# Ledger of designs, part 2: VHH binders against NACHT, LRR and PYD domains-containing protein 10 (NLRP10)

Target 1, 318 residues: NACHT, LRR and PYD domains-containing protein 10 (NLRP10), of Homo sapiens (Human) (q86w26r167to484)
Amino acid sequence: SLVVLQGSAGTGKTTLARKMVLDWATGTLYPGRFDYVFYVSCKEVVLLLESKLEQLLFWCCGDNQAPVTEILRQPERLLFILDGFDELQRPFEEKLKKRGLSPKESLLHLLIRRHTLPTCSLLITTRPLALRNLEPLLKQARHVHILGFSEEERARYFSSYFTDEKQADRAFDIVQKNDILYKACQVPGICWVVCSWLQGQMERGKVVLETPRNSTDIFMAYVSTFLPPDDDGGCSELSRHRVLRSLCSLAAEGIQHQRFLFEEAELRKHNLDGPRLAAFLSSNDYQLGLAIKKFYSFRHISFQDFFHAMSYLVKEDQ

## First folded at step 1 (VHH)

Design c5 (framework vhh_8cml_1)
Fold by ESMFold2-Fast, scan of step 1:
Structure c5 (fold): chain B 318 residues (1-318), chain A 125 residues (1-125)
Amino acid sequence: as target 1 above (318 residues)
Amino acid sequence: EVQLVESGGGLVQPGGSLRLSCAASGRTFSEYAMGWFRQAPGQEREFVALISYSGGSTDYSDSAKGRFTISRDNAKNTVYLQMNSLKPEDTGVYFCAAKWEYGTLDFSPYEYDYWGQGTQVTVSS
């Protein structure tokens, strides 16, 4: 069977996909139906050493000695979760346009087209914008829309985000009294941004006098709170504008070239310090042959979209 | 980024009124919180009034409350300070200032990133 979970950026598709793996492992979801559930991050597929099914399974298992032959003996007992189909990267597209797909994308396309492991189950998450690319690959797919957090799930998120119960209660009270913020927190990614912003304001002892009116204002409030000062001169607007412009440039390049993972050297080209930008960027170390490479990604894909859009507003400083 | 130019200052009698304007250039005006500050000879810059990016929140120094009104017109990229019942103690150079911080306002001159050159207000007979 094949199910497509679609939803806008930050609607918790990745969180839901990972929770499904956990719930399966604990026996809560699909009891007795699958022997293996493989979580595949589409943005990370580009990092595979070889574009082979075996290598993908080693990656998912975290074990180069995984018993691939035994795993593949009953393909009908396998579930692959392909998370973030809209984030598949296309290296060398400009130079290799006559080749329709990247080698690593071809592997996932063969799974989706049912040419490889035709009896396995697939769950694919994607933003709606990529459905045009996904639909030609599909046969008899079921589509499910992700709506985001219920009111109870929002309350639980605030409780789990804040370690201090008083801060959690205060933050949730502020959000509940603002219809725009409360509705926006239905999107888990925005819920995280709002909680991070409010925590930062409370820790700085600042009074929240005007709440954001829309999602752009929410992201602007977050950026204004967490944009770091220069190492040498402390905090200044010119310094902040340089960092903002650099983040916008990085995001724009990523969108234009369908890249979502960035090397440390790319950040340095933009005069960006990855560790100091932990509010916007996350990092992971990857073993690629003999070398360990650090890759950065925007903490949420919605940040990359936001900074790309902001690139048009920051042009006057350039 | 925004540049600020103040106007509307001048000489006025005690009890009189003045309206100061601050014209902003740049596409980001509607994203900035705006403040008015003043500086008398031999004194540090002091807070007078502030207005949030949307105009939904305003605040005033104790000396300005009830006499001054801050407002903004985002369509005209302008912030205003209407000053009524002026006193000799209100004499000083008045500066408009911009700060790119959503959700919070600040009374400290050090928190504002962009400043105009100032406009002189003199209250005397």
Scores: ipSAE 0.000, ipTM 0.286, lowest interface PAE 13.7, mean pLDDT 76

Design c6 (framework vhh_8cml_1)
Fold by ESMFold2-Fast, scan of step 1:
Structure c6 (fold): chain B 318 residues (1-318), chain A 124 residues (1-124)
Amino acid sequence: as target 1 above (318 residues)
Amino acid sequence: EVQLVESGGGLVQPGGSLRLSCAASGFTFSSYWMGWFRQAPGQEREFVALISSSGDSTDYSDSAKGRFTISRDNAKNTVYLQMNSLKPEDTGVYFCATDLYSGEYYFPDSYDYWGQGTQVTVSS
């Protein structure tokens, strides 16, 4: 079968996809139906040495000696979870030859069009705007739309985020008193940003006098919390502005060229080395041949969207 | 050693029918997909039909849909292609094949094991 799980940035699509793998592995989800479940991050597929099915399976298994022949014996017992189709860095071919040649480096295209492993099951997660690129590739798919947290789920999220019960109650009260902020917290990623911001304010003993009025204000509050001015004045504010401009430039370049993984050298070009970037960027080490290489990505795809939008508002003095 | 042996080809008039058989040995037949391909004179090898290991899923080229039926008998290690309403453009050598490794079932270049082929001629 083929299911498309769609939702706006931060609706928990990746978390749900990863939970499905865990639940299958523990016997909770689809018991007895699949022999293998493969989680494929679309933004990471560009790191494969070759766009071949065998290499993808080695990557997913973490083992170059994985039994590819045995795995492929019953393709109907395989599930591939293609996470983040909207983050796929390579364009898809619309025409696929059914004769001699598969499209160059379009392995996920072949899987989605059912030309590679045509009886396997596929679960694809994507943001809605990427559906226009995905729909021409689909023969028949069931669509599931993720709307985000219910009111009860938001309450539970706050309770789980804060280990201190009093902080949890205070934070949730602040959010509930602002209808716009409360509704924005329907998006799990925004819940995380809001909770992180409020925790930062509370840990510093600050009174929250003004609450964000829209998503831009929410992200600005987060930026202000994790990129604050120094107590010594002057020079810190200039450095803060420079870091913000650099993050905006990185985000804009990434979106323009459909890049979501950045090498450390790219960050250095933007003067983005430093421990404070951990609030905005995450890193992972990848084994590429004999070398281990570090790649960075924005902690949430919405951060890349936010900083890209802010790139139009940041002044650059001449 | 994997062996595939086709039979059932011959000469038929347009509108006629033929049933091709492919006897497989040397591998666990019931665990692998089987495909039929053909090669017309002066042309490259092209996809005709495929069938899943269980027989529950089948697919056909646009030219074969509605006229050809692929089936298999896992107890006899045999795959079949029933060809009805044959046309002159169906003339060619028909091959059965199995793909044990790549999983790219629609592409001839992905298949490692082929039969020797059986000739189908559709002519007046």
Scores: ipSAE 0.000, ipTM 0.268, lowest interface PAE 14.0, mean pLDDT 75

Design c7 (framework vhh_8cml_1)
Fold by ESMFold2-Fast, scan of step 1:
Structure c7 (fold): chain B 318 residues (1-318), chain A 125 residues (1-125)
Amino acid sequence: as target 1 above (318 residues)
Amino acid sequence: EVQLVESGGGLVQPGGSLRLSCAASGLTFSDYAMGWFRQAPGQEREFVALITGSGGSTDYSDSAKGRFTISRDNAKNTVYLQMNSLKPEDTGVYFCAARDYWGSLEYTEAGYDYWGQGTQVTVSS
């Protein structure tokens, strides 16, 4: 089957796509239907312009020794999530043409055209205007539209997030008076980050005097609230800079290897203590056959994107 | 209310230069990535250049690379496109576009939230 998931900029398409992978891995979504679910960032696949299917699978698995033959034995039990089809437009096509390659020869176009692995399932996310370029490639597709939170839905979300009605009213008033915060809250996951930040400020008895002016400021406000520098709040026994750098490292590795669940050992590899970082990481117990195993994940998928982006900007000098 | 207003277009001979400007209002300019797109008569809009909100990253179409330079002045809420070595193939209406920079660099018109009305560039002898 082929499903096209569309939505305007900032509607949480990537967040939803990544949550679908996570929900599948935990047995919540499509139980018993797929043996493998591959998340493919169309933005990142431009780095693999001349890749073969085998290389794509190695990249998705994060393992050059992945059993490609076994994976491809039952293509009808594979799901590919092609995230951000709009990223495959002109610059990607121009790069293919510059290398003497036709856009029709790209691996992703062959998958969408059903020329490669014709019985696999595809989920494609895209912005609406890119549908006119995608539709000629499709033989039959089910379309799903992601709408961002309406004004009423944002108000309702604030009311449901805060158990205290007065806190909910105050938080919404702050957001409503700031166009950047108000617009950002159209994205469901960002709405959660903003609400969590404001709740943390209010519960610590702090007055919100300065409001974030951009996406980076929103996340940094959250970080500053829950990971304060060298005091009794949050991670006082760890340097804020070191913890932030470690979170960036974990997020970057997770994105590089298409992972959203981390074992305790992986957190230790990045010098992270999961229980101390409850504001950023959550844990859940999962039944894996005969055993119950604990996994950690970022409390919000957008944290992986934020910390990954930060990993390119943070200087590792101290 | 967000507005993008392009200026600097005109008629120029092959090999000439033009500098396009786009003035933005109604938004916090540094929070938005900016792009330039063009549309020739009878053709669809195509990507020309982009710049991130901080100005730290830029990218160009293959046809623009080496000839065009995108830049921005966040204090003036303005993005610029310096076009050198212009060719008849560069003729078209040039559009300024803005998007929030949540996520990735955006190369498609579908990824941009706000658009200007365009400024005409004609390269002819």
Scores: ipSAE 0.000, ipTM 0.121, lowest interface PAE 19.3, mean pLDDT 73

Design c8 (framework vhh_8cml_1)
Fold by ESMFold2-Fast, scan of step 1:
Structure c8 (fold): chain B 318 residues (1-318), chain A 124 residues (1-124)
Amino acid sequence: as target 1 above (318 residues)
Amino acid sequence: EVQLVESGGGLVQPGGSLRLSCAASGRTFSTYYMGWFRQAPGQEREFVALISGSGDSTDYSDSAKGRFTISRDNAKNTVYLQMNSLKPEDTGVYFCAAHRSLFGYVSEGRYDYWGQGTQVTVSS
């Protein structure tokens, strides 16, 4: 069977996909139905040494000795979770237009079209903007929509985000009293940004007297909280303006070249210190052949979109 | 809990229009996804349209896209289905249904509360 799970940026699709794998492994989801469940990050699939089904299975198992032949004996007992179809490194339509599919996109394309392992089950997560590229590949699919948080789901999110009940109540009260923030928190990714910002303010003992008026203000509040212009006690610190310019440059290059994973060397090229920018960038180590490489990505794709948009507003200072 | 009551059904000629209403009783109406389903004589119930609790997101079956519009008024605890360019194959009993969830569902089994239905007949 094939299920498409769709929702706007930051709606918790990746968290849900990963929870499904965990719930299956503990026996609480699809008991007795699948022998193997493979989580495939579409953003990361470009890192495969060869675009072969065997290599994909080795990568998903974390073991180059995984019994591929045995795994493939009953394809109807396999579930592939293709997380973030919209984050495939190369746009499907551009690739079809200019030449044939790349080997890496070809493998996922064949799985989705049911040409490879036609009896396996697929769960695909995507943002709606990529649905036009996905729909031509689908035969018969069920669609599940993550349409954003209800009022109760927003309250539940705040209580789950903060371990301290009093802190959660205070944060939610601030948000409820601001119609713009309250409405914006229908998007779970914005909930995360808002909660992170408020937690940062509360941990620094700051009173929230002025609240953001729109999504740009929300992201700017987050940037100001985690990248303040103040001196950090006499250390030479990256200025807010310089770091913002560098993040905008990285985001713009990523969008221009359809890239979402950045090597450490690329961050250095943009004068960015990855570990110091954990509020904006996440990192993972990947095994590429015999080497282990560290790659960075924006914590949420909305950050890459935000900084790319801001790249037009950041004046080049010569 | 929530109780749902549909209205606005009737007989209409092909190409005509009808507006269905679903009035909900109970608190927290704005926290529910609302859906419209229909059942033709001798057929299983099928999904028609859904709307999120806030009203900002909607989805439609292929047969309803471009002809039907779902909307809601949370102040009045009411959801609407505006049906235009009606066809004989749209004939059936139309049900509204409610589900409280993070996700919008097209599956009948995911909805907890159902109305009694209102008959729509497209004939001439």
Scores: ipSAE 0.000, ipTM 0.092, lowest interface PAE 21.3, mean pLDDT 75

Design c9 (framework vhh_8cml_1)
Fold by ESMFold2-Fast, scan of step 1:
Structure c9 (fold): chain B 318 residues (1-318), chain A 124 residues (1-124)
Amino acid sequence: as target 1 above (318 residues)
Amino acid sequence: EVQLVESGGGLVQPGGSLRLSCAASGFTFSNYAMGWFRQAPGQEREFVALISWSGDYTDYSDSAKGRFTISRDNAKNTVYLQMNSLKPEDTGVYFCAVGYETYSIWDESQYDYWGQGTQVTVSS
């Protein structure tokens, strides 16, 4: 069977996909149905050096000694979760003779087309815009649309985000009183940004009198909290502006080249280092051959889109 | 720095022809796809034609197929759009743009550098 799980950036698609793997492993989801469930991050699969099915399986298992032959004996007992189809770096469509699709993209393409392992089950997560690229590869698929957090889920998120119950109540009250902000929080990624911003304001003893009016204002409030103008004047303001421009440059380069993972050397090229990175970027260590490489990605996909858009405003001042 | 300089626009009668040129500098031209987009008065920008880095692949909008031909000269860092059998509905500002060869190359979001545009007017 093939199921496409679609939703806008930050709607919890990755969290849901990972929870499905956990629930399967604990016997709660699809008991006795699958022998193996493989989670494939489309963002991360670009790191594979070979396009062979066994290399994908070795990567998913974290072990080059995984029993590939045994795993592939009953393909109907396999589930592949392809998380973030919209994040694949694909050249032109398959008809491009000289450029073609990369070998790794061809493997996932063949899997989706049901040419490889035609009886396996697939769950694909994607942003709605990428459906136009995915749809030609599909035979018949069930589509499930994630609409984001319900009102109850937003309340639970605030309660779980803040350890202090009074801070949670205060933050949620502020959000509920702003209809635009409250509606924006149905996107889990934006909900996190809002909670992080409010926590920063409350911890600094600031009274939250004005609230953001749209998602751009919400991201600007977050950026202002974690990259505030320095009271020391020109020197720290110059440093803040440099970090902001560097984040915008990194985001623009990533979008231009359809990349969502960045090596540490690339961050250094954009002069991005230090404690402020953790507020905007997450990192993971990957073993590629004998080397361990650290890769960074924007904490939420919406951050990359936001900083890219801001790159035009920052350039205007030059 | 990346610069795109367009030429060849103008006023032409229905059924006439125009050849647009876009001279590129500030990047390795032969490594990138090039596209032509147009924007009619009061409308959104729309795709017209694209050509791959080598020139081996081209594609056109439905309205341009059979009438327009895109080509490139990598030695001269120039992309061309030959427009034949022009119609009043082809009127608009035509933009040259540098594209990244992705699965979505037909979307304007895949193009980061744009020319200033050249006006094409088709009227009697």
Scores: ipSAE 0.000, ipTM 0.104, lowest interface PAE 19.6, mean pLDDT 71

Design o1 (framework vhh_7ocj_1)
Fold by ESMFold2-Fast, scan of step 1:
Structure o1 (fold): chain B 318 residues (1-318), chain A 120 residues (1-120)
Amino acid sequence: as target 1 above (318 residues)
Amino acid sequence: QVQLVESGGGLVQAGGSLRLSCAASGSIFSINAMGWYRQAPGKQRELVAAITSGGSTRYGDFVKGRFTISRGNAKNTVYLQMNSLSVEDTAVYYCAAYDEWGLSYPTDYWGQGTQVTVSS
C-alpha cells in the first residue's frame, strides 16, 4: 500500500512522520505489521554517499553493518516513509524531464513508481503544490490531509511546552486574547514559534505590549526577541542587521540550490557562528561512513521560506 | 542548549549489575524523549534503550530482558538499570536527549559518556 500525507508548510508533516517511526518502534503503531520502518528525509537524501539501495538502508539504520540481505528477504514487511517529496523535486519543467534525474532522486522515484521493492509499503509526505509532480509517478494512492491542532490540542501543547504552569497559563492567555495568534497556532510549527517567542520574552523580563496581527508579524516578533537591536549598548543595530542579512543569504542559497542542510563551513561563509544561531538553526550529527559530521538546518521549516522572502526586502539595503 | 551529565559507570564482574543516571539541564522543555547509546572500541555507536515523555520504551535486542530504562519525575532525568552484565556489554555509555522529533534523527544532545567495564 501507498499513502500520501499532504499539508502546507508547517502543518507538522515531518513531526508526524518522525512520531510514526517512534510509535512503531515502541509497539504503539502497526504492531506485527512491519519488521522495519525506514524514515527517509527527502531534503537529506542528497547526503547519501552512493545512489544504491544498500546505502539508503545503511543511512536509515545508522549502521553500515546492517543486515541488508535479511532486511530485503521479506520486502512486504518493510515501510518506507519518504518525508518531504516537495523538497526533493524542483517544480517539473519539460527540460528537466528529458535530462533525467540525479542518481539519488532516481532511486526514490523507482521506489515511488513501484519498480524497486514493489511489495513494500510507502508513506509519502508533501506540500499540495508538489502533488502535480507526484501524481504522474503513482499508480494509485490513498490521500490524507493534515489539518493541524484542534483547540484542545493547542491547550495541551502550551501545557507541555512550558515546565512552569504559571508561564504556560500566561502564554496561553496572551494567545487566546488574540484571535489571529490563536488561529495561527492550529499549525504545530507556528505554535512552536509562538511559544518560543513568548518564553523568550518572559525569560528576559519583558512585558508583551503588542501582539502579532499576521504570520509575518509572528516571525518578526520571534526575530526581534532573539535579535534585539540595542541589547549590547552600542553597535548592536549594525550587528543585528548583519546577522539578519546573513540568515536571509543562507536561506536564499538553500532555496536556490534546493538544500536544507548546511555544513559549518557554509555558516562561516555567511558569518553565522554567534550564540544567536541557536534561536534559528538546529544542528544534528550524521554518520557518513565511519565519521560523524554536524549539519545545520532552520529550526522551523517555515523559517527558510520566511528568510528567503525577507531577502528581497533587505537585498537593496545599505 | 541542553546539557547532559552521566554518572554511575564503573567496573563490575560478569553477572553483576550497574545503574546509570543521566540528568539534563538547560532548555528541558524541548525534551520529548531520552535514551542510552553505547560504543565499544572499533564499533559503531548503537541504541541501548529509549523512553518517551509518555513512558513508552524501546530496547536493543541484545539487552532485552536484562536492562530497564526509567524516567524521573521532572522528565529531565533517566536511569538505566543493567542486570546480568556480560563482557560484551563493555563500552562507553552515552546519554542522549531527543526533541519533539523523537528517535527518527540523530540527537543534537549527547552526554560526555561513562565507561562500563565488565570483567570475567
Scores: ipSAE 0.000, ipTM 0.125, lowest interface PAE 18.6, mean pLDDT 71

Design o10 (framework vhh_7ocj_1)
Fold by ESMFold2-Fast, scan of step 1:
Structure o10 (fold): chain B 318 residues (1-318), chain A 124 residues (1-124)
Amino acid sequence: as target 1 above (318 residues)
Amino acid sequence: QVQLVESGGGLVQAGGSLRLSCAASGSTFSIYDMGWYRQAPGKQRELVAAITSGGYTRYGDFVKGRFTISRGNAKNTVYLQMNSLSVEDTAVYYCATEPFYDSSGYLEGAFDYWGQGTQVTVSS
């Protein structure tokens, strides 16, 4: 069977997908139905050295000696969870010299089209914007829409996010009193941005003077908290503007070319210092053959969307 | 089942940096949310930083801006980059699996796995 879980950025699709793997492993979900459940991050598939099923299985298992033949003996007892189809990267062979094989996306396309392991089960998560690319690959699929956090789930998130109970209570009180913020926190990823912003304000001893009116305001509040100008202004404000312009440029390039992982060299090309921008970019070290390469991604896909949208405004400024 | 092994602790002078690593063995590391905790003598254990399977992070207020958590799924490893260390950061640092940040079963669906801990000592 093939199920498509769709929902807006940050609606907990990834959390739901991994919870399904854990619930299967503990015997509470699909008891006796699957021998193996594989979690596949679509944005990371481009890092595979070869577009081969066995390399994907080695990656998922974290073991290059995993018993591929045994695993594939009964394909109808396999479930693949393809998380973040909208983040599936499209490499450019002419520009990326590290590519020597067929497109790595073709392996996932073959799985979705049911050409590879046609009897296996698939669960695909995606934002609705990618359905135009996904639908042509589907023969028969069940669609499920993810709505995000209930009101009770939002309360639990705030309690879990903050280590200090007084900060948790203060943050939740601020959010509860603002209908826009409270409704926005239905989206778990926005809930994370709001909590991070409020924590940053509290740590800096700042009073929340105005409340965001929409998602753009929420992201701008986060940017203002974690990338403030120096107290002497002037050159510091120019440097801040330059960094924002560079982040917008990186995000725009990523969206245009369907890339969500960026090499250190790409950040340097944009004059971005990855470690200093930890509030906006996360990093992972990947072993590619004998080399260990550091890749960066926006902490939340909504940041890449936000900076991409801002790139139109920034590029109009001369 | 996940087994966690920390490394990278040691003695460092105030203002210095350390990078802690937590290597996971066993199945399905990439699906776990991971966290770093610390416990100093005579104090309760406290959360330092956490990272979800999707890369979203949160930090304790005492380390925000100085520490960075990241993960390398290819090596089944989670990292804690510690900058501008102070004597108050002296503690045993533990790697652990984290509860979900989603509704039903955010504590119930995840087994609580802990590493043995690694000592970090910051001298003045």
Scores: ipSAE 0.000, ipTM 0.235, lowest interface PAE 13.0, mean pLDDT 74

Design o11 (framework vhh_7ocj_1)
Fold by ESMFold2-Fast, scan of step 1:
Structure o11 (fold): chain B 318 residues (1-318), chain A 123 residues (1-123)
Amino acid sequence: as target 1 above (318 residues)
Amino acid sequence: QVQLVESGGGLVQAGGSLRLSCAASGFTVSDNYMGWYRQAPGKQRELVAAIYSGGSTRYGDFVKGRFTISRGNAKNTVYLQMNSLSVEDTAVYYCAAWEGDYIPLSTDEYDYWGQGTQVTVSS
């Protein structure tokens, strides 16, 4: 089967795609349907423009010793997630212009056309603008349009999130007065982050003097609310700094190894107390055969990306 | 011609039980992802229970252990068994269908919606 997830920038397409990989790995999504699920970031796999299928599989596995022949034995049990098809179009165009080559199809285009591995399943994420380039490649696809929250839906989310009507009205007023925050709240996960941040500020009696100017500022505001600096001692300030570094390290490890679920032992290795970091981490119990095992994840997948990115900024500042 | 028709709602006392039915026409319940959603006044539609095409189920945290979703293939119907009802379960309950192999993350992803059935729980 072939599914196209379409939506404007910031509608959560990449977050949804990554969550699908995570849920498949834990047995929640597609139970018994696929032997392998391959996540392909179109912006990061430039070599696929001229690469063979074997190289794509090595790239996805992060291992040049991947058992290609075994993987390809039952192509109908494979799922490829092609994330960000609109990113692929730009590199292809630039390459043709620079090299003066006639148009040639990449391996990804051959997969989409069903010329390579015709029985595999495909999930493609793209911005609507790129559909004109994608649609000629398709042989009947199911389309899912991720619109994000409408203005009415954002208002309803705020009223649903806050139990106190006065807090809901104040929070929504603050967001509406900031065009960047208001637009960012089209993404449900960002809307949750913004509401959580504002609730934290209100509960701590803080005055919101400055509003975020971009997504990084939004996450920094959240961090500052739920992991504030302690004025009572140098040890408290050092502890805050260490917790931030540990969260960044956990996030970086997860991104590097394409993992989004962490065992309690992994948190302890980084000196992180999962229950005490409930503002950043959530836990769920998963049934693995006869055993029940607890896993932690960042409350929103964007937190993992944010902490990973922040780890580079912290290293540059020091 | 796809239609989803809910039934089985009504007034019930706290601690009681109700079974909702969603009858599908022009659509095969056993082959598709089906969900039950509810919407109380002033709230957005929220997931109550879902059943994946492969038979796996998912429940909202507020109903875990109390509600059960199931299929009746012979009648092309999906059911929601609601036990230990509380006043907070008062809402309009909607049946929804999605032609896919994964659990939708937003209400706008569903292909088909029923008209809704009112559930009122009195103390």
Scores: ipSAE 0.000, ipTM 0.097, lowest interface PAE 21.5, mean pLDDT 71

